VHH binders against q9m2c9. Designs and how they scored, part 32

Target 1, 358 residues: q9m2c9
Amino acid sequence: MACIVEDPQRAGQSNETQIALISGVPDDISKSCLARVPREYHMAMKCVSRRWRDFVCSDEMCDYRNEFNLAESWIYALCRDISGGVFLHMLNPFSSRRSWKRINDYPYIPMREGMGFAVLGKRLFVLGGCGWLEDATDEIYCYDAAMNTWFDVVPPLSTKRCYFACETLDGKIIAIGGLGLNPNAKRTWDIYDPLTRTCKSCSDVNIVPEMEDSFVMDGRIYIRGGVGGSSTAVYSASSGIWERMDDDMASGWRGPAVVVAGDLYVLDQTFGAKLTMWCKDTRMWIHIGKLSQLVMKQPCRLVSIGNSIFVIGKDCSTVVIDVENVRKNKMNGVMVCSSIPKTWDDDIDVISCKSVAI
Short names: E, the ipSAE of ESMFold2; O, the ipSAE of OpenDDE; V2, 0.75 times the mean of E and O plus 0.25 times the DockQ between their complexes.

## First folded at step 8 (VHH; framework vhh_7nfr_2)

Design a71 (at its last fold request DockQ between E and O 0.49; V2 from the best seeds 0.00; counts 0 for: pae E 4.9 > 2)
Fold by OpenDDE, fold request of step 14:
Structure a71 (fold): chain B 358 residues (1-358), chain A 122 residues (1-122)
Amino acid sequence: as target 1 above (358 residues)
Amino acid sequence: QVQLQESGGGLVQPGGSLRLSCAASGFTFSNYAMSWVRQAPGEGREWVSAISGSGGSTYYADSVKGRFTIARDNVKNTLYLLMDSLKSDDTAVYYCARSTYESGYEYLFDIWGQGTQVTVSS
């Protein structure tokens, strides 16, 4: 525990006449005003002054926007091209011109596979992975969405991991299972705590060895892996242990999963593309609708914003499903979806997708 | 161009002392927290120490607490690490790193030096 010795003498902050954020306006009011500016203009705002930049990029800005219910969720996709290059794409789903944009590359993101992808606040984390010449790694990179800047993270993961599950829970990043040189890594998970700058490694026999998918629901982490996704487990932070997942629930987990407004949805790709929902009350999977195979390029990842599910496939092909509309229209047919067209010619595989609210 | 350059590394006996320096250029040095990070052979990077932009706050890893002292000269744009009571386990490449300007995130680094080798051996 690094004892933060707060030197009380910080009182001598020279009265550098803190240049007002807005001339003639108290800072609190200025901050409130700045926080109301739509996210699409935040980049321009950072050019006004250093103080504006610092505020716009701060957690305080996020706090204001959350308080005002102005937070805008954008989708970020960790992608890999044919050359093995890894890059981040961003989609503003609220834009009239819905298009994916490539984010400036971290100059040093190695060509890796099996990386974890997590979101904490306004920051995206890329964890672990393996390369052609490299075994599993423990390296962590961070992209700050407000700053539009990449960072290296220290310390690294406690365990080198590849093809592992990665989730965020209670302000911590949880890295679960995966492959590596250490045979024990398969039955371990890391708890990375940014606040304490520590990474704790734990082990549990109920952790599945090869991870395929994961999600967080009701404060628990669900994982699926093994041969053909045959193994599932549930982590509870309160107990700190992994338990076996309910068999009925596990039986319907046959594709990428996403939680929308507390409900679990799965895109079952076994026989076409079927959206199914887990009903907590009846403990049954309910068929919601079918997606046309023509609009979906596998493999797909799911991310939710509000009541919408974004199905993101190859080349960042995107289908948007309004869950509320689909549930209302109970049409035993093909779901009406909107699509976002491909904007580039490169073959891109989507590794993982997350949303960041700012 | 933003640059960090470490110096002062070398071979020292156990119990000895060493002073590392890091020269910063290309940015307003006083606006950024700075850190020392080390990497031993075959090991991951380990955070060693951090100092706030003003120099008013300092932080240390438990492994070096009481032995190492971080300091900075903002006029000279230089970061220092005074290492006393050196142990074999302190053998590593020591890197100077710039932290994000956002307070509380001293574990995020965007600029690194090339590193300087410190070897503690009898």
Scores: ipSAE 0.841, ipTM 0.929, lowest interface PAE 0.4, mean pLDDT 89
Fold by ESMFold2, look of step 8:
Structure a71 (fold): chain B 358 residues (1-358), chain A 122 residues (1-122)
Amino acid sequence: as target 1 above (358 residues)
Amino acid sequence: QVQLQESGGGLVQPGGSLRLSCAASGFTFSNYAMSWVRQAPGEGREWVSAISGSGGSTYYADSVKGRFTIARDNVKNTLYLLMDSLKSDDTAVYYCARSTYESGYEYLFDIWGQGTQVTVSS
């Protein structure tokens, strides 16, 4: 890729004929080559030409990478500093030097609490929340991880809400329950559909008003709330109905949860840090291991990539658990883990974490 | 400096017409899809219409289809909204907004104008 085929000075010409992406190479082959470049180099590729920038940022490149199993998941953490400022940190877990990096765009997300955080495709969505001078909002902001830019989202949520559960399911973003001046927020959910540019509000008596945590598994959204996490519910897209969660399954949900390869894992921190897994066949919680030598202050957030669970705590300090390796070594009682250093920014709380595959 | 500036709003009676204009500067106008978005008092922002960077594709919300026409002049870097058969429900602040250069994402906006007030009242 020694030849630059696009001349920026010629971009203002009236002709519609495009210069080849790579001189002497058909564009189909050029795109195949560019799509195979590791994600860590995509920022540099955007500097080569407008055509390269457009392709690197495109759905076409993301689709190619997913189709050929080249997609790389990076972790994004929604964070708050001591002043109440809200921002994102990003981690490339595949880099030889694994470190958290702050996204350096101007902060245009207002200082708010209780915001939702969801992923759809190459994009991160920040929804709702409460201003300290204002009740809940319906605003939605989007960070495009391929373009590395922020967008306002229209339409907003149908219902102003904060401190709510927020998940993606079947290509839609679901904002569930929470607080607001409008009493609808407590037992409603908004379905945001970006393809139709619509947001619908639905209601169900089974939605709990006090949200603590949620996860998505097997096409269902699970939520936990109430005093001490005593209330649980599950949403199925096929029926559109909320139901009560299985009591045995709910009994072990005593901490942050994550799904790895279709299996539910929970970090139970009530008696020291214990990782447990829900076994569907036996309908029992299985003890996987302890994190006694890797101390994490609550609240911790969990995100999975492949067979690894990333436990992300204060200041983005991170412990990585390879669950297949841990299962192999379970009889020793202590999990063998790796760690990733905290950010240089001090006294940062992690509100939520998600992964984006590109 | 990327900038969008709307003009052409005002007071009009039901059944009347207005033409809104939006002057764009500081970016390659023809590379970006553009939209009109409106906000009635106390309401959330509502997407009204969008046009592709080339002008070859136009889209309208059901509430305005057949009454509003979006257009762009890529030589003058200007976006237009021709509003006919205005109703009281059309009363709102109308914003010009720039979307991503990737088609199909006309619901994402990174640059906004200051807005122009349209009031339809008898």
Scores: ipSAE 0.464, ipTM 0.823, lowest interface PAE 2.1, mean pLDDT 82
ESMFold2 (binder alone), look of step 8: mean pLDDT 85; pTM 0.869
OpenDDE, look of step 8: ipSAE 0.660; ipTM 0.859
ESMFold2, fold request of step 14: ipSAE 0.000, 0.154, 0.000; ipTM 0.159, 0.657, 0.101
ESMFold2 (binder alone), fold request of step 14: mean pLDDT 85, 86, 85; pTM 0.871, 0.873, 0.870
OpenDDE, fold request of step 14: ipSAE 0.834, 0.839; ipTM 0.927, 0.927

Design a72 (at its last look DockQ between E and O 0.01; V2 from the best seeds 0.00; counts 0 for: pae E 23.7 > 2, placed apart)
Fold by OpenDDE, look of step 8:
Structure a72 (fold): chain B 358 residues (1-358), chain A 122 residues (1-122)
Amino acid sequence: as target 1 above (358 residues)
Amino acid sequence: QVQLQESGGGLVQPGGSLRLSCAASGFTFSDYAMSWVRQAPGEGREWVSAISGSGGSTYYADSVKGRFTIARDNVKNTLYLLMDSLKSDDTAVYYCARSTYESGYDYLFDIWGQGTQVTVSS
């Protein structure tokens, strides 16, 4: 176990005449001040000095912002265009001018399908995938949202995978099931631990081979797959085993799922777009409301920030649902939503969406 | 242009020693942690060793711990890997790579060298 020994010397950076972050201000105070700057200005801050850049890009910056309750969640969408190219798009949902922006391209991602998408801290990970002429891959790429930079990740996945479920749990990335040359890969999962720089492969017969959707709730990973999404399983990190999902809960999982403040929401797209919620107490699915077909272009993905659900469809068309408002204002079953229009003319499919807080 | 160039690879007998070098250019070398990563035939990339920007901290994979030594010369912009007690399993292409962070994130790399072949065979 390569103990990444925290370099104690980060504490002992010798009193060399390090140019103060802010002239005449102690560094601790300077850092506190810098951490209070809104996220939209962080890119500009990085241009002030090397020290500013380093701090803004550091985990320490995130720690300060978290401590001050200043962390801002932005949405990131992994998208595919008509050419088969894969791109990352970003949305600041709190901006006065809410618009999707394309992030700098990573040259190795284009023309892949079935990729996993995960968030760990301030970083997004793109995992695995396959090409038209290429088998599944084990490659992992990382985008650091603070640095606005792409990286290669070592080690790769233990198993080459495409069309697999991908979630983050307890600081680890979990890649579950999928397709590949190895027929056994379908019933395996990889646990990638960045702290130990290890990827462990495990197997369980309860893993469904064809993954359609996944979510994390209450420290457990839920997966849906099989023919028509008929098979479900639940993973507990504490036990390290997969169990069958509750049948009542599974029966209502008929579309993209998202967890908001501990509650599970599903967008049922079988007959329109219905938002449903799983009630833990009654063990029933509750109808929350309907989305207008005019504003939603399928296929849709869901992301939550606070009490809001972002429904992101084709061309990154976005509908924002305030769950609290919808629960309070049941006006005839139609949900009052705000919309964010698509910003580009290209035919773009949203593969996966995640939020990153910085 | 940012560039890394490895050298020093070759054929060596089991139990032998090699010294790899990596010349860095196009960036402030001392500002970045550096790593050695290797790839054996048919295998994925494996992290071998890392060193902080200042050179004050070094890290090793369990597979090479006690046998390999990573070092750097920030004046010469050069990274080194001293490999002792080489084994057949050490046969791989060895890459030097630039890490983004000095600590905690040395599994992230943005710049790679072309690699140098190390073959350990009797």
Scores: ipSAE 0.812, ipTM 0.921, lowest interface PAE 0.4, mean pLDDT 89
Fold by ESMFold2, look of step 8:
Structure a72 (fold): chain B 358 residues (1-358), chain A 122 residues (1-122)
Amino acid sequence: as target 1 above (358 residues)
Amino acid sequence: QVQLQESGGGLVQPGGSLRLSCAASGFTFSDYAMSWVRQAPGEGREWVSAISGSGGSTYYADSVKGRFTIARDNVKNTLYLLMDSLKSDDTAVYYCARSTYESGYDYLFDIWGQGTQVTVSS
């Protein structure tokens, strides 16, 4: 289980509270039925009994749904309001009325900049960051998307850092480089192992400071960084080796990036919005389409579900791009989009977005 | 208005040389990989060569390796194919094409020129 903190009260209940999940039905059959219920109804299922709540929130439920291709991805946006308050919004992109919903605030998430945001299994992690006139922190906050709650106590990073690359790879969260009063933070990376709930620090003189962007593709973390995006680097977790990024690949990385089905997509907003794809097999950048209907204010964040790219901008305004349809249609470069509105009474910035499949 | 216009075709003797050009307009040329594709009389199309958007990577079909050179000028928005040591079986209509997707030996092209005829005969 990818968990920093477990609830001891929850862990100790099962041996003494054996009540059938469904009267007259063996538990294995009941679990098979419950695991097939669409995710939008999981909140209601938690209200039926303690055993239903425990199963719906369990790793067993998530594992079953993934194994049988039942998992549904919802999008979570880490947001900041005009007062500097940090909170989460959630979007079910398959709902009949697609709208962003605010998740209850953690009792206190300090006003911070440059935080990492990562997903591991059913859980979201907010890592590090720096306060106004304060140094970077090593604190980690963990939200469980199945339980819909924040954990109280979370072991920290090995190194205080902000404005760093933060990615999940091979079941671990990797926080790379960044800033802080610790001069070594720029040349280190922390590896959080969910099985041991520990964080290790590694060092290499070749790590690029001052991260701009990152993505994960084919077992590697790709990083664009340095002052003004002057350098790129690639990290392979399987070997621990830092490599140089292909120059042609790097030259086309001129905006937020997302990986769809092993292919890299980049949204370049320099002169209008254009979506390009790096084709690894041919080593070419390919124009997918021009987003003439994109009216979203920068900066934008990208997340994908299936063949859909979600472009999420200020106030959580969202454009959904269907890249499969664009390839099939070849409509003179015109791209088909849809939008998801969100109404805010305050100016809301989106810090980062991730999807959680349950 | 996206356009590709080929030129430079003609009649040439075996062993001779030709330079094909393709003028591109209506899109940011340097953002796209480009290809040459040919079609001989009574045959299907055959991919000939491709070049990356930057010009840093070039690719050739086995049938033309060592004889043809693809190049691009991103200032003039022009794609070139320099053909040397021409053979009778190079006779075809040559098309300039903008690449959308390539995965191994499969190609998808979204914009095509009208083509230019190359004829190799003695």
Scores: ipSAE 0.000, ipTM 0.112, lowest interface PAE 23.7, mean pLDDT 77
ESMFold2 (binder alone), look of step 8: mean pLDDT 85; pTM 0.863

Design a73 (at its last look DockQ between E and O 0.01; V2 from the best seeds 0.00; counts 0 for: pae E 2.9 > 2, placed apart)
Fold by OpenDDE, look of step 8:
Structure a73 (fold): chain B 358 residues (1-358), chain A 122 residues (1-122)
Amino acid sequence: as target 1 above (358 residues)
Amino acid sequence: QVQLQESGGGLVQPGGSLRLSCAASGFTFSDYAMSWVRQAPGEGREWVSAISGSGGSTEYADSVKGRFTIARDNVKNTLYLLMDSLKSDDTAVYYCARSTYESGYMYLFDIWGQGTQVTVSS
């Protein structure tokens, strides 16, 4: 029984005298106006009327905001607390009072580990995972950032996976490798298409075992795994093939990675937290700086917004690094960083971080 | 509430001088190193100058060295930036920032002002 998530938007256009969004204003203009409202007020907007709610939660709203270059990226962190509970934290980086907030409407997933975390459009996806005594799952949960609501996604993953790489490419979620009862899972990847609601499973012997990190750059997926992260592979969607990663590039990939405007940054956490950048021209890793352990605790995750890298550690301790001058080779020898304080909750492990633009 | 408020920005001709001020509130001002950071249009944030909590030590970016002077009045809880011999390239929003940590080439700030616009134009 294909639970057709009926797009609640197609319910019956009953000719009910559609109350104007804004009295005395054509709807198209009203929508344009509403789309210009900062994201921080969208929750309040949804309380005005049903029509406002529907619009604010619509893809149309996102389209308007994108068209007007008004989309605001917020950071979402998939977190685990001391009890093993999994939940989302959210950060509005544009707020004057930057603080992490827990999203309360998350279905409590106790003791789940090894989950994938992906973003498509305004939606976040939590995929797979396992419990201490439980096998890997194929479950997919979707959080709509505009609606502030969680959904079950059907169909699930084709393969039950835990501790796998999860990325988005060309509007699809790619789940790569991982652990599970299926011994072949390590050499497989799933392509989930939310539009068609289909999941395709593929296999390639070049997929690295024991996935540690991944990133997307220039339309390709890079994965790192193996013993000590010594194995790398690159996936091209056009060819559908996994290839070996360049050795020079791979040599410096020693931690979480993020791509900023086409440039690769890695946080080397082997001896502290060192931010490095891959220089394509010289084919060398450049040291950018070392982060203070006083401000953030490992393990850290990376996410980028614009020209800023957010380094998010334990308890969501956050350092924001502006790399624009690095990219422009206009460094005056000092990198400007900002700190965002940790959450009020203690002993929060950050599993993964993503940004959602609305 | 911890707050920084910049003032003193404006339009100035090349070669002119300007004095920026930053009023600090909500914390013990003298306990913290302070910095000026600027951001030009289309550019990233650039560190300009820093001063220790006591005011005994100052640092400058090479781009402003010899032209700018950072100072502080801990009694008035105010940070200053004296800018002389201003150039067009100095056009930017200037921010006051409280420093929490310095390591190598990375300066970490936890509190920022709203910024003040400095425009150097003929």
Scores: ipSAE 0.674, ipTM 0.865, lowest interface PAE 0.7, mean pLDDT 88
Fold by ESMFold2, look of step 8:
Structure a73 (fold): chain B 358 residues (1-358), chain A 122 residues (1-122)
Amino acid sequence: as target 1 above (358 residues)
Amino acid sequence: QVQLQESGGGLVQPGGSLRLSCAASGFTFSDYAMSWVRQAPGEGREWVSAISGSGGSTEYADSVKGRFTIARDNVKNTLYLLMDSLKSDDTAVYYCARSTYESGYMYLFDIWGQGTQVTVSS
């Protein structure tokens, strides 16, 4: 099957070490074909040859898939087992049998708490954290979902921190506030830019130091913290300034949040599980429906793919809410949702969830 | 299995020179970009220099540009760092690290050496 395909523009050059991607096919045509293969088969493609592995793992492959609108979002949950070990679970929501799979790569990740979790392109970043006798760290680890491999990241964060907000915005990872040996860590944010190989620290006295939750919407990072979640702030990446969050919007932010097609949804878990949506035009929260307590184990995290919200609780128990269908198909105010079997792992905590599109 | 081993560190006077080596084994050395990364006491790791798998492309941190030279010998599977005009703030443990294949993320390392101490003082 190995066949050398010569580049007609390189007449007279030696091709002794070059192997075609597909025998008898120019590489640009081969790449177009390979880029259309569903993501679930990419693991097998990496086993065909070194050239296939390099292409499947490349930025070029990702660019082709984005151009053709073929990118597929899989969900990754950063988890902790009973022994304190940190690992990833992965869910392909598009497979016919949707189930969580543990990523069995055993990377070096210290047993830590309060770590940040962010996605940038095909890569997931685990940042900072602390132990019960161990001060906050600036270390960053990266899982590359295309390569299925862990890496150490250099440089580290500019500020050692734990229990902080961590989000991706404009191709950069923003680590906000938290705790650390630096008494001003709570009023700083780090901007990690992997393309320039830099981490810049900024400060503002108005940052909420006790981080509880965050989300990204319309080019801004929304954070809340303080006692009872009463303090809120908004970071605008375009200007680098902090703003106050709309009071009416903040009033309904009583649980994990997710943005679906530009609309903010919040799962309020006080006295039950109630899904609400922020309506910009009326400046009010719209009740979407209740999620039965029988189907979820708190605490929950939210991730969106398309028009679906994935509610992920303890042991990776998962409920899928199609927000358009649920508006039409409620029964006595209870949302009719599909579920995904929990993992076989017992007593795992889900620290954070993100999606990675490849 | 995969191993990187640095050597050549030591004590040097300011303005002096050192040559660091990194022996690689357990993988196809020429397939990977390689980097030197250093860490001063109490500081975070700082990327120093990188070289492509073929050796045809090199890159340097601004702090060492013009003073340090990275090189590789793909026959001997050895990475080098030639350090000239050493300063006190070059004092650090120097690590050899295997970089990713992706050019935009050369800051990502999966394999590290044990490190070799370089001390610049008089």
Scores: ipSAE 0.417, ipTM 0.794, lowest interface PAE 2.9, mean pLDDT 82
ESMFold2 (binder alone), look of step 8: mean pLDDT 86; pTM 0.872

